VHH binders against Serine/threonine-protein kinase mug51 (mug51). Designs and how they scored, part 26

Target 1, 306 residues: Serine/threonine-protein kinase mug51 (mug51), of Schizosaccharomyces pombe (q9p7q6)
Amino acid sequence: MPALLKINKKKNGQTKIDRLFSKRRKTSLAIEKNHSKASMCTGQSPLNIISYNVPPLIVLRNKTIRNSIEVLVEEMFRDIQMRQQTNVLVAQCPRMIVETQLIGLFQSNYTSVAEELEQSIRTGDIRRLYLNRSDKFCGESCLILRPEFDKLFTYYLCKFKDQEHIYTLIFKLHKLLIENPLPSYTSEELKFNWEERRLLISMGFLILAGTDSYGISLPNLGIFTHILRNSRNDLSNYLKKRPYREVIESSLYNRNVSVACKKKNEAFFGWKFRLCDAIGAGLVDSFMTTCGRAFRLTKKGLEMKF
Key: E = the ipSAE of ESMFold2; O = the ipSAE of OpenDDE; V2 = 0.75 times the mean of E and O plus 0.25 times the DockQ between their complexes.

## First folded at step 19 (VHH; framework vhh_gocatamig_d2)

Design u5 (from t2 with T105H; at its last look DockQ between E and O 0.35; V2 from the best seeds 0.47)
Fold by OpenDDE, look of step 19:
Structure u5 (fold): chain B 306 residues (1-306), chain A 124 residues (1-124)
Amino acid sequence: as target 1 above (306 residues)
Amino acid sequence: EVQLVESGGGLVQPGGSLTLSCAASGFEFRYYMMAWYRQAPGKKRELVAGIHYEGDTVYMDSVKGRFTISRDNAKNSVYLQMNSLRAEDTAVYYCATDLHGFSDHWYEGYFDLWGQGTLVTVSS
């Protein structure tokens, strides 16, 4: 049974993102308090921490969710472009973000993002997709722009064009999603019978997100999760080897040639994308130093097994 | 040329063992999930085992504990070790991959590259 994704249920009126953000704020404050104490006891942090109020990784002129996704998607593929190498896996990776990357992107300026996101989902501009393969991504969702989503659906429609039953099923699902864009669906809202739902789950288009709650997914999201996992792992491993588990941003960009990147055929996502992910996922914290922006591996990042 | 070529099939006695091999060519093998399917006479093709590019494996219930799927990316090959073979295992075994979709699900319809198959006959 696929691990029931804990749906972004609003607990106490807060979205999962809000909760993550609030938790991170608390953690950052706690770290700041602890660092103030630790700096008294243990020798000068080599990074001379100035503040945890760090400017965003990416400056967004228009703070729209759509633009944010576009920018992040661009950053996601930046390294591929730079390396002039075509990794088939990366090339086939869906153009999407992890929803929590919005936290990484906006950081302290995260205000009305959740509301805008909800609206964008309900208008159909953005699709929320649930990741199903790994307990490591349990409860995480991705955001994909409508055109990209539709492109992917079209691919599958074409793929199954000669299988009338499957084609019709996928088509019906796509139509439903267009006509009634929701972040999740009840069985009633899906208007599929049990067998159809089961088939769609087996095919990877639906995920059980809770009791009579279905999330939308895509069959090929594993590519994204694989690359993301590797990216997280690489960053985590890198930071684990650093003094204080910290790195200056400039040093990260210039010096970090991941072992994986050395492998001629594996490309990671762009650093800004990866950092937004790591920050959003709570694996890394950002802070300002006299040398610029720096990142620190969190406890969560340290404990995460990839 | 993009192709899968199965080998290793043959006649084996009940309780015997056999290793099937599938050699892939024409694509970057290491990024693709691979599957073994089988089709017995008069029956539908069914998934026997699958191995993801990450190494995760899936098995049909009837072969769990008896069959092992593995891959060697250096050799562009996927293998199916079959132990404790039964008469019910008699089938044409096919190697397959999703060449275009990189789907993560073991739905037969996603597999668009198939080998020619190799016959496994389990008989006394």
Scores: ipSAE 0.625, ipTM 0.841, lowest interface PAE 0.7, mean pLDDT 82
Fold by ESMFold2, look of step 19:
Structure u5 (fold): chain B 306 residues (1-306), chain A 124 residues (1-124)
Amino acid sequence: as target 1 above (306 residues)
Amino acid sequence: EVQLVESGGGLVQPGGSLTLSCAASGFEFRYYMMAWYRQAPGKKRELVAGIHYEGDTVYMDSVKGRFTISRDNAKNSVYLQMNSLRAEDTAVYYCATDLHGFSDHWYEGYFDLWGQGTLVTVSS
């Protein structure tokens, strides 16, 4: 993989003269390389990396965690075509993010906001959810804002309004989560007997996340994981076929308008959403080049199966 | 019209085979998980097999290795291949999905669209 590194200058006068002659040859070689590249009609030269300190993918006017989630949610389907706007997966997908997208969004600044995230979870403004349906996402957590979370609970309360025992169970769970919000719960912290906990697990509201540790989930999160898997697989496959497994940002965005979807009714997340996810999950690196921001598939991204 | 229509039931001898079909209409079938349930006389309706829209499957223990669920999204259909049939498999078989909640879980209470059922009788 090519890299550009700032190097200390040497003090010797002879070394200075040698570098001057080397720069003249570099200039001639650069002109020759550009001509040869265009003549070959093959892959591109490696990108010239300037820095690994990149500007944020999304410029936030308000850097609170709540606003960060709202902005990422706005990016979920920003690039979708009009016909795909009626896609049932898009319509039914819970509006939430993968927690590690905050790492991709804030990058070097993430440590300054991590405490705010945990505070917001403990106030109940943000709910951490665990994925149930996809064993490939076991252990990954998602973040959902309270209004969307309550909307989903309201659906289930309405669905079961005429089934006293189920309604009461869902109502008690929702009340617990509002009144005592935690990232996860022990059996002591839950107010349910064993039979109630087993039922909530079978219904998809609880997941056993470890020894005496219960995570919160929802029955319809599989839609989100489906679109996420599609989005990760598409990006990974595209980069695997690129020379040096790298691409400039503008080429990705132009690809959206120029590419045909292989599956007529499949959905993908928007590019900024996908790139924050890929960076946060460690599937790509980002860096600045003479051609702008670029991305490169990591070893993890190359080897991971979605 | 939004519906599920089962077919393929009938009378078969023990050890025989039968294929059930369920045709879906009125909704975008490929994005829904599908389940086969059965109800024998005097018993509660029970999940037999299910197939997620990503293709992973579940089976009740007593049918594992004997029954195979599959789907054909081009034909908007789900199938249950039933082999090595036993008298205990005698039941009305139902196709179901969670049309409005889009659930990924096999809790029976989520399923809000059901077929009318097809009778399977295993007897000599």
Scores: ipSAE 0.678, ipTM 0.862, lowest interface PAE 1.1, mean pLDDT 81
ESMFold2 (binder alone), look of step 19: mean pLDDT 85; pTM 0.869
ESMFold2, look of step 20: ipSAE 0.672; ipTM 0.857
ESMFold2 (binder alone), look of step 20: mean pLDDT 85; pTM 0.870
OpenDDE, look of step 20: ipSAE 0.343; ipTM 0.669

Design u6 (from t2 with L113Y; at its last look DockQ between E and O 0.80; V2 from the best seeds 0.61)
Fold by OpenDDE, look of step 19:
Order: structure tokens, then C-alpha cells, then sequence
Structure u6 (fold): chain B 306 residues (1-306), chain A 124 residues (1-124)
């Protein structure tokens, strides 16, 4: 039985994202409070911490969720870390973001992000996909733009065109998603019987997200998760080796961090994408120094095994 | 051209061991999941074992602890070590891969390339 993803139950009306933001705010405040005291006694971070209020990693012209996703997706494929233009994995990787990357992207300026996202999902412009491919991504969700999602769905419809039952099932699901875009679905909302739901789960289109709660997924998300995992691992490993587990942004961009992934053909997303991910996932914190923006490995980042 | 070529099948006594090999060509082997399927006479084809490009493995329940799937990316090959073979393991074994969807599921329908199969007969 796939581990029931304790998805986004709104505890006290807050989305998982809201909670993450709240926790981070608290952590940031706690760190600010603690650093005000600790900066007196212990060896000054060579980075001369100035502030925890850092500018966003990516300047967004229009602070729409859609635009944010577009920008992040673009950043996925930016040059330096995507060394192999011919990497099949990259070519087949869905163009999507991890939902928590919005936290990384907006950092402290996130007040309207959750609401806008919900609306965008309900309007069908953005699809929420749930990751249930490994324990490492349990409970995480991704965001994909409607056109990209539909393209992927169409691929699978074509793939199963000669299998009437499967085709019909996938088609019915796609139609449902178009007509009733939701972040998750009850069994009643899905309008599939148990056998159909089971089949869709086995095929990777549905994920059991909770009691009578189904998330939408795609069978090819493993590529994304693989690359993401490697990216997180690489960044974490890199930071672990740094003094104070910190790095300035300029150094990070300039250095070939591929030391941890000696595999010549390993695909990594762009640094901004990776940083947004790491920040959003709580693996890395950002702060300002006299030398510019810097990043620090968090306890979570340190403890996480990839 | 994508090719999957199975080998290693044959007649074996119950309790015996056999190693199947599948040589892959025509694609970047290291990026794709590989699977062994089998089809017994009069039965549906079923997943025996799968190995992800990340190295994770899956087995059907009846072969757990007896069969081991492995891969050698340098040789573009996937293997199925079969131990403690039983009569019910008699089948044509197929090597398969999904080159288009990069599915992380083991649904048979995603596998678009198949070998010709190799017959494994377990009989006293």
C-alpha cells in the first residue's frame, strides 16, 4: 500500500505552504534572535552576516504565480549546470516546479502566494501534481502549467490509443481534470470506481493522498525527482564541505559544484532553480553578507539523506 | 535501432539456479529502467522484477528472496539471477524497457521495447 501521503490538510485553515512559511519565519526570527547573542562570543562567520532580509533570487516583473513558474522553469534549463544539452533525462523531464520553490522564490514576500496559487489551480491554469515516487519526496507536490500538463497527457493518450479501456480511462480522467480542476479529489469527485482508481494509481496518474483523497500525478515524474534529488544532494554535500557550511552566491555560481556527482553525465538544474528548491525545502537558508547574498545549510539539510 | 536480447534460459531442475542476461543496445542504457517479465503458457504476462536507473529494484512477491535483478551500465546489460527455482517459474522471460515515458511505475503498458524472450523450464 503506498504510504498515505499526509498531504496538505489545512490545519487551522493554513495550507502546507502557509505552515512552511510560518515555520520559516519563526526560524528566521529565532535565528536572528540567536545570532544577535551568538555573534558576540563565537567565531564570527567569515561572511560578516548583515541581515536575513535578502532580496529575491529571481526578480519577477509580474509577481504572478504563473510567471513565477515560467521563470523557474526557464531557470531549470539554464546553461552552466545543464552541461549536457543532449541528456535524454533532461529532454524528457517535465517542465514543472516543486510547490515549495515558491517559498524559495518569494522568501519573505509570500503573503498572496498561497491564495493566488489556489485560484490558479481552481481555474485550471496550473495543475498540482503529487510526488509519491520515493520516501524522499513524500508529501511534496509540484506545479505544472496547463499547456505542459496537457501535452504530457496527450502523450499518454497516444501511447494507449490501441488499448480502448485504458485510453478511455485516461481520457475520462483528463476530461475530469479539465472540467473540474481541483488540487485534490475525493472518490466521489473522481467518478471512478475502485478498480479504475486502482488502475490509475498503478499507472501513476493517481496518488492516494489521504483518506478518500486522491492527488493527481504523472508516471514520468521520476525523472524530475531524480534530478531534483541529485541536485539537493549535490548542494548539500557541497555546503557540508564549506567552512561554516556557508557559501556566498557568487562563489556558488562560479564554482563547478559537480565534485559530489563525479558522474560526467549527471544532469542538474540551474542554480537559481536549485537554490529556490533548497530554500523552499528548508535545506538551505539565505542571508545577506558584506560580500552579498549567502547560503547556509540548515539542520534539516545536514540531516537529510539523499 | 533499439535491441534487447535475452540469454541464459534453459532447462533446470527444481531448486536449481539460472542467470538470465539481457543485452541492450541502441539507447542510453544508464538512463532507463529495465524490467524482466515472464509469461507462462496460458497465463498473462507478469512483472518479475524491475530495476530503476537509480538502482532501486522491485520484485513480484512470489520471487522475492529468490530472484535478484541487477544491471551493469558499462555493459548495457540487465541480469536476473534466479535461485531456488520452482516449477511455477517456468515461463518465457522477457527483458523490457520504456524509452519514451521514463515511467517510474512498473505498469506493463509503459514498456515499449521488448526482447524476444528466453524460455526457462523448471522440471524434474
Amino acid sequence: as target 1 above (306 residues)
Amino acid sequence: EVQLVESGGGLVQPGGSLTLSCAASGFEFRYYMMAWYRQAPGKKRELVAGIHYEGDTVYMDSVKGRFTISRDNAKNSVYLQMNSLRAEDTAVYYCATDLHGFSDTWYEGYFDYWGQGTLVTVSS
Scores: ipSAE 0.500, ipTM 0.783, lowest interface PAE 0.9, mean pLDDT 82
Fold by ESMFold2, look of step 19:
Structure u6 (fold): chain B 306 residues (1-306), chain A 124 residues (1-124)
Amino acid sequence: as target 1 above (306 residues)
Amino acid sequence: EVQLVESGGGLVQPGGSLTLSCAASGFEFRYYMMAWYRQAPGKKRELVAGIHYEGDTVYMDSVKGRFTISRDNAKNSVYLQMNSLRAEDTAVYYCATDLHGFSDTWYEGYFDYWGQGTLVTVSS
């Protein structure tokens, strides 16, 4: 998580008590609070920050990793219009999350779930997937629940059912993933020869994640990364044009209606999904104001193009 | 009904240039990657160039720097600009796409839809 920055504001009041040991004027703070509240409701002044420790974007009744992924997946397309629901990208998008969305969801409590995540991967309940387009998503991985992973994987078994060599290769990979689930694999753990590994890489099922480290992927993750890129670019561009590069949460929900009308051929994730991603990827900071929860673009979010 | 129609093939001298076009219909073109493949007589079909729906491109080594793939989503068309043509570039050129998998990889086995091809002949 990024370090919480304490925002200090210049006092505009009179300086009658400048020589006191106190660092703050009690009276000017109270007056500023009243005027700032009125200004913040119009969106014409910097937001009056109360705290950088914000409530969770999604309140979890069940805090298991499986339920956390399920809840985030439920948010993927919650805010879309009817015409976006018929969008082919929305219909065919794999139901999965970016792994760092768990940082956005749990924030300071993320450490408490990291061990459970690794255990769930090793039981095979959750599959870590690496993105084939790593030049745009450097170091990012995704999490998918076993039922959705098996659904996507079975599509390729059916596609190649009449091509014995390819079918047996994909079948052997699927069996290995079920029987020996790991976050990533060495060449010894995979038990495929070099030619088989090269073919699986070309097909999009394996990706080199490091020295003798193979990550698992799928050929059809590009739909997810496309919508993710659109969602990140939209948020970043929107915030770049805002006063002080900040916005209250309610304004973001209103934007889903307008962006859907302006970019009818594109798909976007729902706002809770997008905000968990943006926080987890370090693109925005969140904080509380007198007008509610708000978000501000970080330096990373300002500098990156997706 | 998905259709891919290639055009622009013909006879050209070594060192010459030619532009191939592929007109697509029956699907939402902007969402899909497009590829050009070629097949010379007696040889296996091979990937020449591909273009992702986000605009990124790939080229086989022997054509890199000589060929340029591009797309025009408003015209539902993909193009292959071929410069500095050589005799070994003689082949039937095919336009292809994968509509069922939304794959980002260029494995030929994923491409379910193919045009009928356009012949390019490079001859003195």
Scores: ipSAE 0.603, ipTM 0.830, lowest interface PAE 1.4, mean pLDDT 81
ESMFold2 (binder alone), look of step 19: mean pLDDT 84; pTM 0.859

## First folded at step 20 (VHH; framework vhh_gocatamig_d2)

Design v1 (from u2 with T105H; at its last look DockQ between E and O 0.49; V2 from the best seeds 0.51)
Fold by OpenDDE, look of step 20:
Order: structure tokens, then sequence, then C-alpha cells
Structure v1 (fold): chain B 306 residues (1-306), chain A 124 residues (1-124)
């Protein structure tokens, strides 16, 4: 008599997967309901928008691209209380800007600036650098003035003075960049063999920008990217907590930066620099209100993970 | 004083586990990448593992899956958990950082602050 394998009747047909999806749907509906409730809470009306044409955050006496970069660099740490610990980081931070900060500075007038920028890059007065971090900070173009760029190369030459092979390689690269300033280089244009290119990538002087295309970078950009990410994250988080995700400029400046400094993730950049960055990166929009200039977190700013 | 101090080295049997610690002092630890290097007798110093200030990690191929680098910024410390130890893992292990360059690249020449090292011996 063959033992009839009692097929255990699958009682309640909701597969463990369906329960996980139903829980996720409930959590997504709860998050949507909580987002709708967070928007419902404060009887505060949105700011009254007068215009999307806003005056520049920084008034430039000279509107050259060079001067614009210089002024932005000056704004990097203008509002920062200098503590001994902060001083070291500030001193070692590269004196460069993110290219998109020029959009934050000039906004609708960026077209003319872009042309001048390209010319300045072509002449070598301005060097375009690329920041590419696989997981945290991808695809940012930065700008540095030639004198500052050369100072950094001098620093690295000094650092590696006792390593003849590395010294020679860095020296050759610097010479190439001076003699042939390009935004990117092919392998042929670089005139380095595969091993040399690999070494330069490992050292942080080159990045892969595409098929047989190399961008220029610098090895000590980590602190800059860290501060920049913290800056963006701090501003985004602040705005997320504001009614309608907006703030008046004056209120933003009065934000107790000192409290932020006590927390583990301090933003070390000045407000004008931070705002130019956020606007240029598309995280924040600026507009004029009856109460003055205001900022609003964009969809991109809301969705961005730092 | 700016310094790195390693600890946790010792004698362990093959297949055993050991955790190395490196205590940092005199600088803002949270902003710096940290690395573990090792040097076996008669061999060149080599990168074992690295952790950037953002928390991403790198490992040499021979230790992947066996070793784990981690950091505790509150304690100003970096750790190397070593599992499934082998005789070839015998070396002096050093903690290192790039104090002046804030580099995010793993080139030995950038590291300018080193600990005194801790000896790990894997022997039956």
Amino acid sequence: as target 1 above (306 residues)
Amino acid sequence: EVQLVESGGGLVQPGGSLTLSCAASGFEFRYYMMAWYRQAPGKKRELVAGIRYEGDTVYMDSVKGRFTISRDNAKNSVYLQMNSLRAEDTAVYYCATDLHGFSDHWYEGYFDLWGQGTLVTVSS
C-alpha cells in the first residue's frame, strides 16, 4: 500500500514575496501619506514669487571668467569661523571651483561666459579638471587658474623629488599640460605609454573620460569633494525641513552655522559659494519675493543622495 | 603629537583570526584616508587594505574575502580584521595615512605618517 504523500494544502496563497511587496506598498503609501501630511501641516502659504530674474549672488566689478573664478575662490571660506582644526583643512583645500558654479553666478547670462571659458581653457589660463569618484561623486568638472594649478604641481614635484621615475613622469605631464592645454587628451596626445598612463591614473593625475580619452585630475581633491558634498547635503537637508522647501536668503545666512560646526558633518564653505554651487548643480532654484531673494529645493535636490 | 599606534599583532595558527587596531592622534582623523601595509621579511612593503574618509574600501587580491578594514571616527581608529590567516600573511603590519595631501589614491608615496608596526606571525 503506497504511502499517499499528503500534499500539504498551501493554505493562505500569499507567497512570502507577496507579503514583502504588500508591506512595501503599505510603506510606500505610508511614505506618500506622510509626505502629503508633511506638506499639509503648516498653514503657511508659499513665498510670493515676484520674479525668477534675480540679481547675482555676487556682484562682480570685472566680469571676466578669471575674475569670476577668483571671487568664487575667495568666497569659499569667507563666512567660516576659523578654528585651529578648520585652519588645517582650509589651508590644504584646493583653490578651485566647480564649473557649474559659474551658472550659479551668472544664471541666464551664462552663454557669454561659456565662450570666454572655452577660450581661456584653450589658452591654458584656466585648467579644467575632472572629479570622478565611482560611488560618491561622479562627473564633476572643476576649474582652477593656471598659477594655482602650477603651485600644486610644484608641490607634488617636491613631494616626489627623491623618486626619480615619478618625478620625471610628473614633470613631463606638467610640461605637456603647459605646452598643449586641452580639456581632454587622447593616448596619442598624452605621449605616455600604457604603464605610465596607468601609474598616473593610480596617482590621481589622470582619469578615464571615455574610450581613449583622458581627463586631468589632481590627487589631493578629496578634501574639496568631501566639503562640497557636505555642503550640498547640509543645504538639501535644511531645505527639506522648511515649509514648501524654500527659504529667504537672509534667513539662510542667519542660520546658526556654529551649531552645524559642532556636528560631525560640518560644511566649511561660505554661503555664497555654497549657493552658487547648489544653483549650478541644479539642486536649488533662486527667485525674488516680496521679502527678498529666496531659494527652493528642486526635484533633483530632493532626490539626490549624498 | 601627531602619531599612529598599531596594536593587536601576535602569534596565530593557520586558519586563525586576528584583529589589528590603529589609534590616531594629533589630527582630524575623520577627513583622512587610512591604509594598512605589511612587510614580510625580505619582501617589499605592500598595501593590504585601504579605507577612504567616505568609507569605501580597497584590498589586495590575496586578502579579499578574508580581511576587512573598518574605521571608527569617534575613536580615531582604524581596524583590520584578519580571518583565515595563512603562513604567507606573516609580516609586520603598518598603519598609514596621507597627512598632508588628502589624496584619495592608493600610492605608497603619498603616505607620510606611519605607525611603528605590529608583528603578525602565522605558524603552526
Scores: ipSAE 0.349, ipTM 0.685, lowest interface PAE 1.4, mean pLDDT 82
Fold by ESMFold2, look of step 20:
Structure v1 (fold): chain B 306 residues (1-306), chain A 124 residues (1-124)
Amino acid sequence: as target 1 above (306 residues)
Amino acid sequence: EVQLVESGGGLVQPGGSLTLSCAASGFEFRYYMMAWYRQAPGKKRELVAGIRYEGDTVYMDSVKGRFTISRDNAKNSVYLQMNSLRAEDTAVYYCATDLHGFSDHWYEGYFDLWGQGTLVTVSS
């Protein structure tokens, strides 16, 4: 987004400094660098960008897709203090990720792992789930590992154990999804009659994605989207209020603790989870500065409502 | 004590108005979607209106424009404002939520917490 900043600003500070740079002005340049560094860290001037090539937010020893999802899931609530661990939303939230967080995690390397992801979906080790169109995340997909997916089905089997028709329907669906995992299904592939498919849609297990194309969902994904929306709104609103819509990473980590103290009934994802999401969704840019890693709200992030 | 308690039912003339209230206790109300259902004798219970925790609402077709669902998280309450009442609206009205599953879908079988009901009778 350097081109957008040049358009939004009358003068590019780096260009002005470069034009003034000379051996004859070494002392003056040194003073300007020192003043820029001090102003950058206090937020009184734009951060001094060193590079747009940033290290990963999470350094992975094991870079398989399954492990990447596990690590991101571990970050979902890592920043929660002990006093917030009993929040009902945290306890009930499905352990899954937004698919584009893998883009935020791997960035330029994502293409090299995308084929592994699709293969893992077709083996059933990873399940792609679709958010309901009414959830303001229309078209976004999530990834859930098989153990968590199976746990959620077990809950519904237990809930309906005394209603044989419903129990059998849920059991049959779960078995089909395990034995014949696909990204989406036609009515032929589902092996359910029209009334059964309609019931599964009303229950939130199926989404009709187009002509005879069914995606998989779960009835309780609203918890996840609620926390995700809170997390995105908090970050976006904070950055909108910052000079130049940017912030040093360490300031964000301090904010998470402060927000938790002020809003004890609100749930937010952990910062590494949130930042992978924001980068992957194109809501922020990341870059290195003289004061460390920093983030800036993109045009998309400024304009998007969640 | 975890419960939902309805109030505000009664006898009303056709064209009249009523406000139903549902007071919640024993759980963190703001995180749950809430629904109003109704049931006339001998008929299936049917969804009248629902409201999600973000405030999005849904209404059955026959009540659109006449009924309004709202919530007040500070008072742990959900309301159903019923205007232009008709004989067909006569029923016992229940508020409900999915306390344990956190469903955001209107399938009646998910709802595991129900109020006692409040009777609304629209006169002849």
Scores: ipSAE 0.679, ipTM 0.862, lowest interface PAE 1.1, mean pLDDT 81
ESMFold2 (binder alone), look of step 20: mean pLDDT 85; pTM 0.871

Design v2 (from u2 with T105Y; at its last look DockQ between E and O 0.31; V2 from the best seeds 0.00; counts 0 for: grease 25.3 > 24.2)
Fold by OpenDDE, look of step 20:
Structure v2 (fold): chain B 306 residues (1-306), chain A 124 residues (1-124)
Amino acid sequence: as target 1 above (306 residues)
Amino acid sequence: EVQLVESGGGLVQPGGSLTLSCAASGFEFRYYMMAWYRQAPGKKRELVAGIRYEGDTVYMDSVKGRFTISRDNAKNSVYLQMNSLRAEDTAVYYCATDLHGFSDYWYEGYFDLWGQGTLVTVSS
């Protein structure tokens, strides 16, 4: 007697897959409706914009690119609460900026800064570095002053002093970078063979920037990127919860960062540094109101996943 | 005292599973990347798996899909779950970290703190 495969009768024609999709559609419509309701319920009017021309976040006495970088670096950890755990991260964090932070610093006056920056890179006074970590961080161009850059190379030379091959490779790279400061290098310009280049990539000194194009990096950028991502994420998340995604500067400074951080012991950058970064990255716009400087989350800031 | 202590090694049959543990002490574990290395007899030490303080992971190609590295910051521990073990997985397994925080790259020379190792033998 052949075991009659009981064909489970399709109750009400909707396959289990259709039910899953219908539930997802209802959840997506509910999320859209909840986002529309969250914007409607706070009887709060948007901030009154007086001007999009805002004074600089940081007033520079000397407007040179070098000084601007120095001041930004100084602001990196200004007014942060230093805890024992925070001290470790701060100590290990590279003293550099994201290039776009200069946009945040100068805003509409950035055009004059760009030429000077390029000249400083060509002369080697400023080294352009590239942050490219797979999966979680989009590539960023960073800037570091030559003395700080050289200090880091010296550190690595000392670290690998007993490994002749690695020492020699790092030494040659450093020498090349000093003698021929470029924003990027071809394989020919690097004068390293394939194995050497591969090793330098694996060590974090080189990154692939394109076909036969190499950028310069550093192996200890992880802490910086971690703090930067956390900073951007924290600010974005905060603004997403604000009416009209806006905040007055004074209110932002008074925000207890410790409440926003699930982990009480994570290091954050100083507010001026964070805001310059957010503006430069296009996550936040600044404007003047009757209550002072204000910030608004941009579409890019809203859509960005950290 | 700053140290790493491995455990969980032993004899296992081909196709078997084993979980290695590494307990860290003397430093703020949550801020450091952790790695598992192994050294087979007569071979060079090689990276097996790594996990950064952000939680992203890396694996050598031969162990992808079979091994899983994880960390528990509350316990100051890193783990290596090894499934579908093979004879070629026989080695001393070491836990390592970079105490100086010089790099987030997976190069053996950056790691300055090592455990004593735990032996894993895969044999029928």
Scores: ipSAE 0.311, ipTM 0.664, lowest interface PAE 1.4, mean pLDDT 82
Fold by ESMFold2, look of step 20:
Formats: C-alpha cells, structure tokens, sequence
Structure v2 (fold): chain B 306 residues (1-306), chain A 124 residues (1-124)
C-alpha cells in the first residue's frame, strides 16, 4: 500500500471522517430558523435588502488563522450522507482551504488577521500551495496546515524509499521547506540544479511562476480542485436559473445536495465551506433581507465556465 | 481483485487501425486518471496517451491526430483508438493508473497499478 493511504488509515481518517459525516449538524448549524420566512419569500420579486452587514457564516470562538483553517476543514464534508462516507474522493481529498476563503470567513475583518497569516506561512505552521496555472482553475492559491503537508511528503518518501535519487530529491525539498519556509523561492533559495528543478516540476512539487520564481505544489491537488470546481459550478448554475440570480440561505441549505451527488456520482463540499469560497472568490455577494441572509450571483460568478 | 486487463493487440498492416481496450476491476474506476504507455523491444517505456476523470486528454507528439484515448465509466474501461499505424508504433501497450497516490501528473514513477500489456505489431 502507498504511504498516503497508510497515513490516512493511521490518523484514523476513515473513522474521523465517518463521525463528521454521520452528524446531522446541517439542521442545527446551517439553518438560522428563517425557514418560514424563506417559504414566504418565493423569489418572484427581488429580495428586499436590509443590510450588507451580514453575520459570519461560521461563528469562531478562536479567531486565530490556524483555528480558522481547522474549522473550515471540519466543514469540508459536513453535509455528506452516509452513502458518500466511503467515497474515495472524500477520503483522499487533501485537507486544505482556498486562501481566499479567509476573506469569505472574515469579510471586512480580514485585514485584522492578514498579518498573522503571512507570519504563519513564514514560520512554516501554514503552507501556501499554488494550483497549476495551466489548469482550468485559474491559478488560485491554497493553505494547508503543516501536519497534513508533512503527511503527504511522508507518503512520497515511503513510496520512493528504494530509489535513492528520487528519495534524496524529495527529502531535500521537504527539509528545505521545513527549515526555510517561504511563500515562493528563487533557484538560489532552492539550491537545486536545473535538472532537479525540472524533475520536481514534472512531478508536481514545483510550479514555475516567473523567470526565477518557484511556488510549492503537491502531485495530488487535483482531487481538491475537482470537488471545488464541482461545488462552484453547482452553485453558479443553480443561481443562474433563479429569478434575479439570488437565493435565501435557508432555501439553499434545504436543497438536497447529498441526493444530487448520488444522482451524478459527484462529490461536493459542505455548504459553509462552499459559501466561504464563493464569497471569497467573488462569485457571490451576501446581504441581509427581510427573509434572512441571502446570496446573489456576481458578474464574475455569472461568467464562470464549467 | 484489483487489476487492469488490456486487450485488442495484434498484427496490423502499416496505415491500418486497431483499438485497444483496458478493463478495470476492484476499484471505483471513474475517479482515476488512466494512461496508456508503450514499450518497444529494447527501449524505455513511454507515455502514449492519458485521460483524466473529467475527460481531459494528453498525447505524445508522435501520435497526436492518429490516436484517440477515451473512457467509458459505466463499463470501467479505457480505450486507445490507433489509426494510421506505423512501424514505429510496434510495442507492448500497457494501461496504468496511480491507484493510491491520486497524482495529477504523468511522471511514470507515480503509477502503481499496471496491466500485463498487449502486443501491437505493425508489419506487412
């Protein structure tokens, strides 16, 4: 068995994931008790906007960046049904967030924590990962906590332990990232020759961002981007077909995402995770109405393609 | 049982066509990218074509326009349609995937599940 699967099994990821997915917290966490108002607000006319000052999607008792990432990761598969608990995409998805979800989570308060984020990256407690710019995903960055990041490197070290050249290359990279954490690296900072950098790029550990600027990536981020793209497209397509391209939050949560996933055999993130992403990526705006919190598709969200 | 089984190889005339099939079993096929590799006698194994779970494809330069990779998730199968075959296409063809690592990259070292191969011979 590969080390990645062993690491997940050792962390009790299957058991932990099953517990998280077996709770029906959606009813208690996602619903703001505006169900009756949402039923009365049919969407036949534009919603009556009261305020653009909305309460947070997730109430944080501890507002540190580390805890914010942990809470968002807990929301990744919150709404999944028991049938989906053994879905291999769900089980194997790297536990990380899109960096701009912090904007969606903190909104106007984001500037108060942005410095903490950059400090955490430079201490190595949080790693910034770059998605492949040639991917359909448009080059967004992600944040991963050090334990999850180290687990993935351990997998590759174990996978290649009998191939000295590859093992040494991955080991040197991991050691560098731990000892000298930076958001990105020049070739001098990496201390690898051209052939080694080319190999690391082909293996998916480095992304060339400019003439002499390398971002860090991982070979298995496609699982995350796949579910993220599905989640964004599902929300966008749903809103495109609604009158005025808006929806009350409670109506959205009452939509049976788990049944839709089963019908299409596709995985989606939990609603709070998806909405923080959609707000942070600028795909939707949020606001308060007489019928509760609502979301409206932005021009960017309208123009998003599958 | 987790396996990949190739079929459809054989002897074909130059300019002819052949379709290779790879049947997967024992895992949830639809979530995995699939690749066809080939190895000519005495040569290094090389990537021929690949297909991601969303359907995005890649081809080596020498087969672009001649070969088409496709997948059928309902039949747990991936196919390689080979047209305008040349003597240089003679090789054992293997299908492969990264079953445990879920890599998005075509670095051969990631692939941990391989079929036994099917021989394609292009000769008159």
Amino acid sequence: as target 1 above (306 residues)
Amino acid sequence: EVQLVESGGGLVQPGGSLTLSCAASGFEFRYYMMAWYRQAPGKKRELVAGIRYEGDTVYMDSVKGRFTISRDNAKNSVYLQMNSLRAEDTAVYYCATDLHGFSDYWYEGYFDLWGQGTLVTVSS
Scores: ipSAE 0.711, ipTM 0.878, lowest interface PAE 0.9, mean pLDDT 81
ESMFold2 (binder alone), look of step 20: mean pLDDT 85; pTM 0.872

